VHH binders against Putative pumilio homolog 16 (APUM16). Designs and how they scored, part 25

Target 1, 332 residues: Putative pumilio homolog 16 (APUM16), of Arabidopsis thaliana (Mouse-ear cress) (q9fie9)
Amino acid sequence: MANNNSFSMSTMFNTIQEILNEEPLTVPSPPSRGGYSLFHIRKAEMDIQRIFNFMTGSEDLKDDISVLDTGTLMWMASLMTSDCDYFMVITTNKNGSKTLQKLMGMSDDMDVFFFEAIMRLFIHVMTDKYASYVTIQGMRVFQQDKRELMYDQILRYACFLAGDQYGCIALNEIITDLDDPYYRDQLLDIVANNALLLSNDAYGNFVVQHVLKLRDSRCTRNIADKLCGYCVELSFKKYGSYIVERLLEAGDVPMATVVLDLLACKTEMLIRLARSEYGNFVVCKALELTNEILTADLFYGLVNRLMPYRHLLHRSPRSKIATILDSMSVPN
Below, E stands for the ipSAE of ESMFold2; O stands for the ipSAE of OpenDDE; V2 stands for 0.75 times the mean of E and O plus 0.25 times the DockQ between their complexes.

## First folded at step 14 (VHH; framework vhh_6fv0_2)

Design v2 (from u3 with S35H S103E; at its last look DockQ between E and O 0.02; V2 from the best seeds 0.00; counts 0 for: pae O 9.5 > 2, placed apart)
Fold by OpenDDE, look of step 14:
Structure v2 (fold): chain B 332 residues (1-332), chain A 123 residues (1-123)
Amino acid sequence: as target 1 above (332 residues)
Amino acid sequence: QVQLQESGGGLVQPGGSLRLSCAASGFTFSDYWMHWVRQAPEKGLEWVSTISGSGGYTSYKDSVKGRFTVSRDNAKNTLYLQMNSLKPEDAAQYYCAKDSFYEGSYDSPFDYRGQGTQVTVSS
């Protein structure tokens, strides 16, 4: 009785929320700049607003970044990253995110500020529509040591990110852009190991689909293994069916895994699947792909199971399955 | 005429158990998948569980997995839902529903449902 501790995505979300609710490591408040005259405070406030306006302004104004001296840019970077809220306000802004991405990679010294801010707010940044691109850009332009630390965080929160509306997008981009086989393989392993959970998730399924599109044989095989016994159930679902279709297309082993699930399930379930909104495509694809000499046993297995119920399959408008079955004149 | 009649609802304490029954008539019971759905106050209809005609396939909402068990007795034309470890969030009107699949329509997962039976969970 395998205690399928179905780690519900909800539990993961709750755990992460708990982690996020844990008091940010009190970065020691910068020493109370005691002596700044009201004038300096006003100037600083004005500077904050100016920076915000600059960062969030129209793209046309951004050509002016090239005119700014290194010192000014360093100052801006320092100021933008000095406060987490301020950084988030800029990074979550569409234009601010873009501007920040442009600033990243200009100087290693500047990148330290951006890196630290991203790391401090990693989950918040990665789960935001626009801010996540800042992290992606960092993964492209930062020095290797910083990227490695970021990868560690990505690995740590990979499943959580995969289940997030924007995190899944960012994760897919990162997976695609990864040049380091070590980290890439680790991410793929995480996705594969959690394939069942992610495939059933509203956003995680996109990550699984994306990874399957990469056609990594090892990863695909692992995913197939994890989804073994669940392919029929997944095929009733819209996005699940896409995943199963991708597995069918991925090669002989994944295909066989799917088809064997189809063959192992109860007849009534198979017929229901074949008539279902999404499952009909899976069954059809399985028939199409197995209709070869080397997989003839699988093909005929499916045909034999479906053939007695062909009359039910004909009731479905444009049933390709029925057409395939009809073409198989069992020689009386 | 298709008829579905639910029974077995009632008041239970948190952690308690109930067994719901649904008596079916007017159709070949064993030929149809059956469903349990529920509706809590101010909430929409929520799917709870599904069972195939033969009973060989079962499915559950994640929140009730491990606590609820759907079964059927085709000889008695009766659908069951064993509910264990009941929680306040399980309180709802529970309905049995007949699957519409036999008629080839996927517009609705079911074409008939009963009058329902009330489940209340209160300390």
Scores: ipSAE 0.006, ipTM 0.262, lowest interface PAE 9.5, mean pLDDT 83
Fold by ESMFold2, look of step 14:
Structure v2 (fold): chain B 332 residues (1-332), chain A 123 residues (1-123)
Amino acid sequence: as target 1 above (332 residues)
Amino acid sequence: QVQLQESGGGLVQPGGSLRLSCAASGFTFSDYWMHWVRQAPEKGLEWVSTISGSGGYTSYKDSVKGRFTVSRDNAKNTLYLQMNSLKPEDAAQYYCAKDSFYEGSYDSPFDYRGQGTQVTVSS
């Protein structure tokens, strides 16, 4: 709910007044419309203020958007996209973003304004909590030629977006919605090719996790391949451990890849991992999944390495590993 | 040639304040959006805040919202970051960056060239 644009509203208003010497050449005059507050503004400076109020006002005030004629809507679209500051202030506002999303797709001619503004500000729009959903809406409603240009930008900046707090969320939405196999497969390949870097990132790990949840077998195998040899290292780290756990859950081949990495390290390292803040969850999940899936060679490979050091694992108060190992003893 | 020079860093106690400055030259400062980014030891580069060329739009990383204020003086070609209520996690080398997205020559929208200025928070 925090909106940093509201903290800069007085600065924005002063800046708008300073730059209004450049009235947009192509902005049509709004048609008159009785009783609606937007109807009462005639000058460019008052026009933009009324547009700001309308776009960023509560959603209840916009229940009547269908009453506005096409000329008024075109004029609003032209003016709000005429300046980068106007567009960013509106789209980074929660209500402004929602209102803009309602306007998108209503007219191909109006959408040209929105598309061009989004493309000029692509990275800034995609890394904002609310404005990123304007781009996502454009990906859903714009004509194919515009959508292809937007896909190209997504591919170009995928790793940067994945490392951003809000960019990663927007990127995941786009990955889910992307129905063109050509662009989807390229995006999945970029995520997989950078899986090690992203898996270590505070936000990028969510993108890797998301693509693993798609259960695309090619992408999952590519990720497992790129992380092969790094699963122990990753499992010591907060975000890397999440990815290794998701790989364990993703299918027999990714699970085997992870477990073989665990078995390939020295026993001392495996014990350190099993006692570590994040790695204990990975080792526990590996034991659970290899025990349940009838992968007895992998399961007993882990058990045989861990059993001689069972006493050290009991000293980890939240660890299930010791419980599993104790169940391998003969009954009392 | 683009030059960016950061200053104003130093040692402060938790809860203290610092004002960082960035002197810019070699480009039309008011035409470009500017950023503050930071790098803590053994960590990657982290975006902190953004300001539009006119100054009419600002944005902040969630962890610094309400504590940091970015501003610019286009007549002096200077970017500022007012940092209040500083926390140990804010300790880093701070860099100002020229926005490079619109030039299309970078994989990142941040073009930083200066040595940065160190902010240390300890008590």
Scores: ipSAE 0.234, ipTM 0.667, lowest interface PAE 5.1, mean pLDDT 81
ESMFold2 (binder alone), look of step 14: mean pLDDT 80; pTM 0.807

Design v3 (from u3 with S59T S103E; at its last look DockQ between E and O 0.30; V2 from the best seeds 0.00; counts 0 for: pae E 5.1 > 2, unsure alone 64.3 < 65, grease 25.7 > 24.2)
Fold by OpenDDE, look of step 14:
Structure v3 (fold): chain B 332 residues (1-332), chain A 123 residues (1-123)
Amino acid sequence: as target 1 above (332 residues)
Amino acid sequence: QVQLQESGGGLVQPGGSLRLSCAASGFTFSDYWMSWVRQAPEKGLEWVSTISGSGGYTTYKDSVKGRFTVSRDNAKNTLYLQMNSLKPEDAAQYYCAKDSFYEGSYDSPFDYRGQGTQVTVSS
């Protein structure tokens, strides 16, 4: 009963992983599968290893990509994308990702292979530290039809990606690079609609912050609407406070939304916020930004609420809030 | 019909261990990549780990690297997640997710997931 030890790509991958772990890979002798001469198997194995070495090698060696003929490049692309495990091993490698990015855009025919591989493994690629850049590069260099399909996936999984350590970075890059208003607006809508969830997320908050920095009035307003009633709570949090500060700076409507939340909360909560590690900046900024003629009602509203407790606010080192309050002559 | 059933969740102390299982049916299990995802209260769905069809490739979220191990038994159509050195931040509903990839067809990844199993980490 000939134990047909089928050459498992898994063995090759394990070997590659071992190589990546700096231990000298003893390449196990491939089991003699039937009709393919040992020579062909060895050649194929050698080719796989050579491609891997080439892709993951030092940047200095990559200048050689320009000397490779189109046929060779196409073959390489085909081979790299023929197996998902192999593709992932290359694309998740720092150098491999870079090399792949260089290969992308060289030929439309070659890009088909990369596109298909990315699409098959879309979430896995987008949530990887290095592989996500491959997708970003694809969004830059691929033909429009491919990019649209990728956009569809991005939209579908936008919230998931936003909550991921590396996905959020990739998403922000994509948002920045987007030149299509249709897809951009949809993506911004998704972020805005989920602003509360994302603002409270360890990684999603970066996406919200990023979007606010774009100063899209519609999006910003939508975010403000979604965060209405939650600005005080968010302001106690490090990243939440950043978001709230950005809203204060975004314009009259978002500013008013934030300030109204500050005015609507319990006095004790407001004072706690004003004395908190992050909230003090929010309250200070609110005072600073409302200290104008057109927003005088908001300003005085805040001042009136805070003034009775100015003594507590003075206990905070370098309290700008206290300084502002002291400068205000309460008309007896 | 694709079915995924997670089990193995429970209450554990910080530093403790759990082993999650996912029983899969309704598809050729070995042909699909499988993933673990989790959702904590008031948080979004987050990816935890992925394993290829053959099991030859695995990947992990950075925060769980060295602590979690994904594996699969294709003969039993079962996906596993060994979780060691559990932390409070690991508390979540854990889901087994099927990848949509099958030989040249790419649909949306994680189209199918189970009902989940709750992991609670508390002193």
Scores: ipSAE 0.148, ipTM 0.641, lowest interface PAE 2.7, mean pLDDT 84
Fold by ESMFold2, look of step 14:
Structure v3 (fold): chain B 332 residues (1-332), chain A 123 residues (1-123)
Amino acid sequence: as target 1 above (332 residues)
Amino acid sequence: QVQLQESGGGLVQPGGSLRLSCAASGFTFSDYWMSWVRQAPEKGLEWVSTISGSGGYTTYKDSVKGRFTVSRDNAKNTLYLQMNSLKPEDAAQYYCAKDSFYEGSYDSPFDYRGQGTQVTVSS
């Protein structure tokens, strides 16, 4: 094995053995030729195995982290980040991720090891269920210079992460935690500029929904602008219909954008949408939200297109569109 | 300079198996993590599986776990994907990629350069 730290390594290994309350390991004699080569390889493998067991082991072993001396903690950080495989095996383990998060922020010098390992493996860490929280923890506890470099990588990979099962979750956590307007606005702009692609994605739609829930008026307008002309297509789809409903609820301009898209399609298509599994909720919400004096043109635009087909809409018991239309036709 | 050549695709029935290969040259193969990505018509690139440089760490998209196995032979500079229990949703053009996470793009963080190999699953 090439990776070895010769200073204080054997003392730190004995300290870890005592912390784990294990008997000293029995090792064979090293080869007489080649000096330390086999002995050092075998010793390093044993040391990393003990670190794996500690990092991924029971919760009561974690209670002892605060009593470890700085040299031992530094040695552990160095060894577990010395190889990409070591780091990934530890951080993708549920307990390993949690234990590593406890170690982060304890020392700026130790954090350099964690930062460099995260950056080397950034996309692999960010797309893992457990390892992604190590990166999120780093953004909470690392020094400003490291956090800025991490945000640069988030911006670079934002769309890739948004399209990943676990990357979208991690990205949403970062969006929630981000209070620096320089990076927040850039990240929100990337999501908005790609809103059509993401809204059609099995995971990216959750990022668009999360960003809309922030109620940032500039970002919401940008999303509405990018989805303009596509709202009918999206409304036929499970996830796309949720996005369109969120736009309808987001304010007068996003609502108008959606309703004008609905009005721009052929009446046959609008009726198909109104009777569809997901689109009926979009049309119903559009009617409900435009039913007031300031939006009367939009409301009656929809009513005039739907009213001639009211009998057909009554045969759709899963929607209340026909009920709304009936209220417009009451005799006096 | 970097060359990646995929092979082993074809037409199979649902439940069938294929083994994909990727011959690599123009770089130190064992230094790099390698991935399989795929692209179906009118879809973007989708990550499938990744293997570390040593082969000691592998990971898979959830939808293929237990059905696909990634492996590598560093002596032959070759990446493999064993695909079992194939489903119609697995049909795509498959590419092998050299991990380029330091130089990634917003569209794809993986460096894929081959023509890919087509996997078609028909009933």
Scores: ipSAE 0.212, ipTM 0.639, lowest interface PAE 5.1, mean pLDDT 81
ESMFold2 (binder alone), look of step 14: mean pLDDT 78; pTM 0.792

Design v4 (from u3 with K98R S100T S103E; at its last look DockQ between E and O 0.02; V2 from the best seeds 0.00; counts 0 for: pae O 5.0 > 2, placed apart)
Fold by ESMFold2, look of step 14:
Structure v4 (fold): chain B 332 residues (1-332), chain A 123 residues (1-123)
Amino acid sequence: as target 1 above (332 residues)
Amino acid sequence: QVQLQESGGGLVQPGGSLRLSCAASGFTFSDYWMSWVRQAPEKGLEWVSTISGSGGYTSYKDSVKGRFTVSRDNAKNTLYLQMNSLKPEDAAQYYCARDTFYEGSYDSPFDYRGQGTQVTVSS
């Protein structure tokens, strides 16, 4: 009793054992379409309330789960996954998610319950702040056949997840953890094929940024190809400009793609971009990265378009472009 | 034939309230999780809120948490969205949708069919 954590575990253990020792009430089976007797619903609600209280308890719960026997754990797994509402209420709770993650991987038989619940509720689990990490944990600890089915769902809904506030975070975590080339390459291809849509999205841009950080040469080239012709448009935007800057830094082919887009637009548009809140950084980066002997044609292509308008570029005191152009000035 | 009919939109001042309704027919309403989605001009479709078939689980986009409340009356086959403390960014066409994903293998997470109801927040 001197340790409140130990006392709480002992009390919960006794409560669970009392439930297991009670003889079940005799109730009719519910109708096949989910109808319930009042008697059955009330008993199940009482049992699930006790499981909910246990699962959602203190976040700093040690390995106290190990004190429960396998039969108790299997009963808990089956009841908490028996109803979509039960599962979602537990998994969307911060402590419930963390506790459930500790249960996963302990037993392949228990994992079947968790897997089936996750798959039935996949979108709702993956777009929740806390429940999404239950799915991520499943991908770390479930047997291969389950993981493959989960990756199939991720591939199917990748763009939807990328456009969600929490889905994009979960998707990025999955991309980080994924080392199976078959699924990894397909997921990267989906992101790349949709790069323009995602780069314009409030959350999808973070997935494109994450994928570019992986430094996968094939994926980076595919993204550059899909954004070809759109780099000027993107560079006017907060999120798009960052992605364009990352492309400029990613290698010779992505850099050339961006610079050729800049050179293909009208001079007036290029000047507007160079003076804009976000685009000035793109133009500056392009000048800096092409100012080498092997890319001199690209560099002077930009300089020749910008130099006649040096005076307009000086009006932006935070812009480095005018400084670069001034270093290129030729005396009379 | 599945039908969803939204109502309750209108013009409201910032900080005001509206209650949206969605009348459902042609399917067993209580079997489906239901969602509210919205679309503003020049923006894509945005998920707002979801409620489970029984009403025991609800979820909300963070930008509306604490201001919006989703509910349902399964006896009347009606879905509701109570919107309080409305902001200009909440202005959109609102649609109710059947959520088919909990069935475990469907292709589209939201099935919306109605004309929607317009919410306008100004002045």
Scores: ipSAE 0.321, ipTM 0.702, lowest interface PAE 3.7, mean pLDDT 81
Fold by OpenDDE, look of step 14:
Structure v4 (fold): chain B 332 residues (1-332), chain A 123 residues (1-123)
Amino acid sequence: as target 1 above (332 residues)
Amino acid sequence: QVQLQESGGGLVQPGGSLRLSCAASGFTFSDYWMSWVRQAPEKGLEWVSTISGSGGYTSYKDSVKGRFTVSRDNAKNTLYLQMNSLKPEDAAQYYCARDTFYEGSYDSPFDYRGQGTQVTVSS
């Protein structure tokens, strides 16, 4: 009775929402700066709008960043990051994100402001289409200590991010860009450990696919291990089938894992898979890849199981499976 | 003779739950994929869910994902559909159907279908 604890991504999302609903650590409100005259407030408001316009303006205006003095840039950075809402408005804007990315790395002192803002709004930034690139840029240009803290957050929320429409993209970019083996391996471990969940997720599957493309032997093996017994089911699904195909291609151990699943399943399931929209490619690939001397047992195992139903497989106009089977025609 | 008999339908309020059952006879139940389909008034037959012979594979219509669960007890030759969080749009005659080989489409004809059980969702 395999308790299919279908850890529903919904539960993970709910848990994360609960975590997100945990009151942000009240960063002590900067001391109430005294009676700024109405004039100062207006000036500040004007400055806020000007900064917004500058940040979100056309790319042509961005060449002007080079003309700004360090003091002005620091002031701008401070102002942009002084309010979380204001920062989000800028960073979620396509142009604003780009401009911000350009500003990042110009000065370590300035980067402190951006780092703090990103950390404060980490999930919000990482799950936004444009804002996530700001974080990615930070991971590239920030000092090591800041990057490490960011990595810690990424690790903490890796599964959540993987399941997010934009977070998965950002996560993949980060994984690709990571030069630190320690953090990279940890991320890969998280992905591998959650491979079944992620493979069944609309966005998480992209992360699994991406990681498999990196051809990390350890990670790939771990993924194969976690998906052992589930490869047939995954193969019926569009993105699942891609994952399974990648495993077949990844090496002997992952290939064997997949093929053994194919061999272990009920004959009806295998035939259905072979005739399915996506599974037919998996079965075909399995046959193609096992058709070697060293894996002959696996190949013949598949052939023997499929051969009695070759007539059903011929009905599929594009089925290479039937062709392969026909080539193996046991001499009557 | 192949027989499928649905039961468990009834009247339920929105947000309520029902569990449908289908008793199968006349064939080796575990050897066949089974499906639930439904037909609302003035609508065509629509696929709801499918389960493999062993129960290891399940699929659902997008609109019922997370709310409906298909299961089977091969020892009892019974197919189930747990329906939670029912919506008015779920109101229909529900049928148990024996599936044929999957050909890449859920619109494939079923070789046998029961008489159906009526599900009504009304406040």
Scores: ipSAE 0.020, ipTM 0.404, lowest interface PAE 5.0, mean pLDDT 84
ESMFold2 (binder alone), look of step 14: mean pLDDT 80; pTM 0.811

Design v5 (from u3 with S103P; at its last look DockQ between E and O 0.15; V2 from the best seeds 0.00; counts 0 for: pae E 3.3 > 2, placed apart)
Fold by OpenDDE, look of step 14:
Structure v5 (fold): chain B 332 residues (1-332), chain A 123 residues (1-123)
Amino acid sequence: as target 1 above (332 residues)
Amino acid sequence: QVQLQESGGGLVQPGGSLRLSCAASGFTFSDYWMSWVRQAPEKGLEWVSTISGSGGYTSYKDSVKGRFTVSRDNAKNTLYLQMNSLKPEDAAQYYCAKDSFYPGSYDSPFDYRGQGTQVTVSS
């Protein structure tokens, strides 16, 4: 009969209120690994737990952060970042992450601790669902020199992050928030240069899509160039098709790149694509966008290739392609 | 010189289990976080799991949570990955990676990795 002593969360809250009323704790110098008395260890342990509880507690309790003096905050920051395990436990917690984000930017001196912790654990933080937001917040509030160092890390690991479930999200946020043209362009170049790999990745494709949405002409052109010859293959895939559609919409050069791929592939493949679950949208969009005077050659090229097989395309439910073909006279 | 040597890979059926090992040398093993990363054909490197130096902290990719367990024996300078309920999508070259979490160091966490061990999941 193992007495499950349920440490009641309520008792811990009452104890934290009592400690907040005690005298300003002098910021102890980081404990040299020396002979801390059992009492100091216990106190430190208690403090660690208290800080954890505070950081990971409900948002309603966070209004209390504003009441904390600078010394206390500095102490907390120091303690939270003194141990990587402890830091990660807090940062990977949903509430802990939020609390940290609030603490960040309050003081440059305090931010040094957070910066160092993030940098030490950069990949682990950036690939975590909640901890990645701490880094994002750092990119917003830290001093320029720290942000630059963080950018360097982001650039270094951009492809890795793009392929990560949470890293891709963080990366997209960072790309969006980037105010430095140099780093932004570098990051966009990395994405563009690796567009084929990322487009075929379960998570990387979101980064490519995101970047295309930014409508950076240089980047978009580069992506189009890298995806040249692969647009048909990508169009069979769910997320790939989205990328190809975005390219079609991005301008004349990217559009032409896609359409030329469609025109260059085997007829059987094109028809398969036009009838496929995702590819039909790509082909339809290509027809729609090329149905202009300036791109008439591309349009008629597609029409001429598809027209002999219009009967197959009519069998597809809600085939807009068939409708377009029926409405167009193929020039003899 | 940092040396990492992975072992334990092989062919397994879906639902099967493997235990990977990584022998580490050339550094104080207990001072460093260690990670498992994997790379499938035509895919990029992906993170799988991490364990802190003391072993007090562990982290997993969502897709492997509940199935994979990372552990370490600091006395033996060995990192482990127990993989249960293996799926076809788990097939990859698995690498042990040394993280650079030394205070003041900003080295790449996965720069140091072994030659890898191949995991194949097939019926």
Scores: ipSAE 0.493, ipTM 0.802, lowest interface PAE 1.2, mean pLDDT 86
Fold by ESMFold2, look of step 14:
Structure v5 (fold): chain B 332 residues (1-332), chain A 123 residues (1-123)
Amino acid sequence: as target 1 above (332 residues)
Amino acid sequence: QVQLQESGGGLVQPGGSLRLSCAASGFTFSDYWMSWVRQAPEKGLEWVSTISGSGGYTSYKDSVKGRFTVSRDNAKNTLYLQMNSLKPEDAAQYYCAKDSFYPGSYDSPFDYRGQGTQVTVSS
């Protein structure tokens, strides 16, 4: 990162501290709110605190936006994006984020300021609870050339964002909203290619789950392929087991991939999985979903491996599997 | 030429406090945003906190908000992390990092960090 202004960081710091620590400078009484052009002339003396209070104020300040002229709005956009600290303090505020989203899309010229600030601070904006929605709004309302540059950043940082508590939520919103197949397919491929890593992550698993819920057959197949051979290992883990359950539900091919992994391990390991904190739910769901005529070979493959250990499965507090096995004394 | 040296780690009891320091050299410290990241055994790097070059903007991971305070002294080229109300889950190797964004993929963390300082929280 470089200081794009000729000013030193210490000069910028002193200016910010003076604004934050002093009463607003006296100004001529304006004949109308936000409309007096004299404020444009005194850039270094402008009261960023007043802009902050306006941007972060309650919902009644949103009515004030509709009465402001274009020149005042342009001046506000320029000033609040002129410094990284100003922009971040406003955008990470709940009301500031909402107000900024209302300003976006009103003018292509004004949007240039917002776009440049977002791109300069992209990771910090995307990993914040409130500021990430400013970026999402930009993807909805900015001109196509700006949106394409934003998609490029999303693709570049997709795995990092997926591993962040707020980044994963924002990424899922973007995946849902993406209407350009070129960028959407590339993003889905990145998630699928990293599915093992993401499935083991506290936040990345939500991105994999979201993508599986889209029911995109190519992406689902790619995820299943990347997780093939790992489903038993994943099923012992809290987040990994959620993903394996979602794969079981995602269609015949992903389900078969999971069940064949379960059947490929030694019977002792399968029994350990069936008795484990998270794996018991995977085995139970595999039994439930394969209990159909067209998947009978998979179902009875599981039953044949589990049935000799029914007594052991009854002793565990997770006896739902044992209950299913007990019902095998009657027709399906 | 960029050098970052973390210090101030150690052993504390749950609920205790530590203050980490990061001495910076080889670059104009005040021009750059700085971050604290941490790594627990068998875990990936986890972002903890960020501070702007001026110090006017700070941000924190939710799990440390209200307990940790990031600060900097640009005259001394030093970054700080005050860690209060420490929990066992805070135990990790802590690193300071130079950059306005953290481009950490799991395979390629940010380019400029120190060797770290160990924080241990035990009974």
Scores: ipSAE 0.351, ipTM 0.713, lowest interface PAE 3.3, mean pLDDT 81
ESMFold2 (binder alone), look of step 14: mean pLDDT 78; pTM 0.793

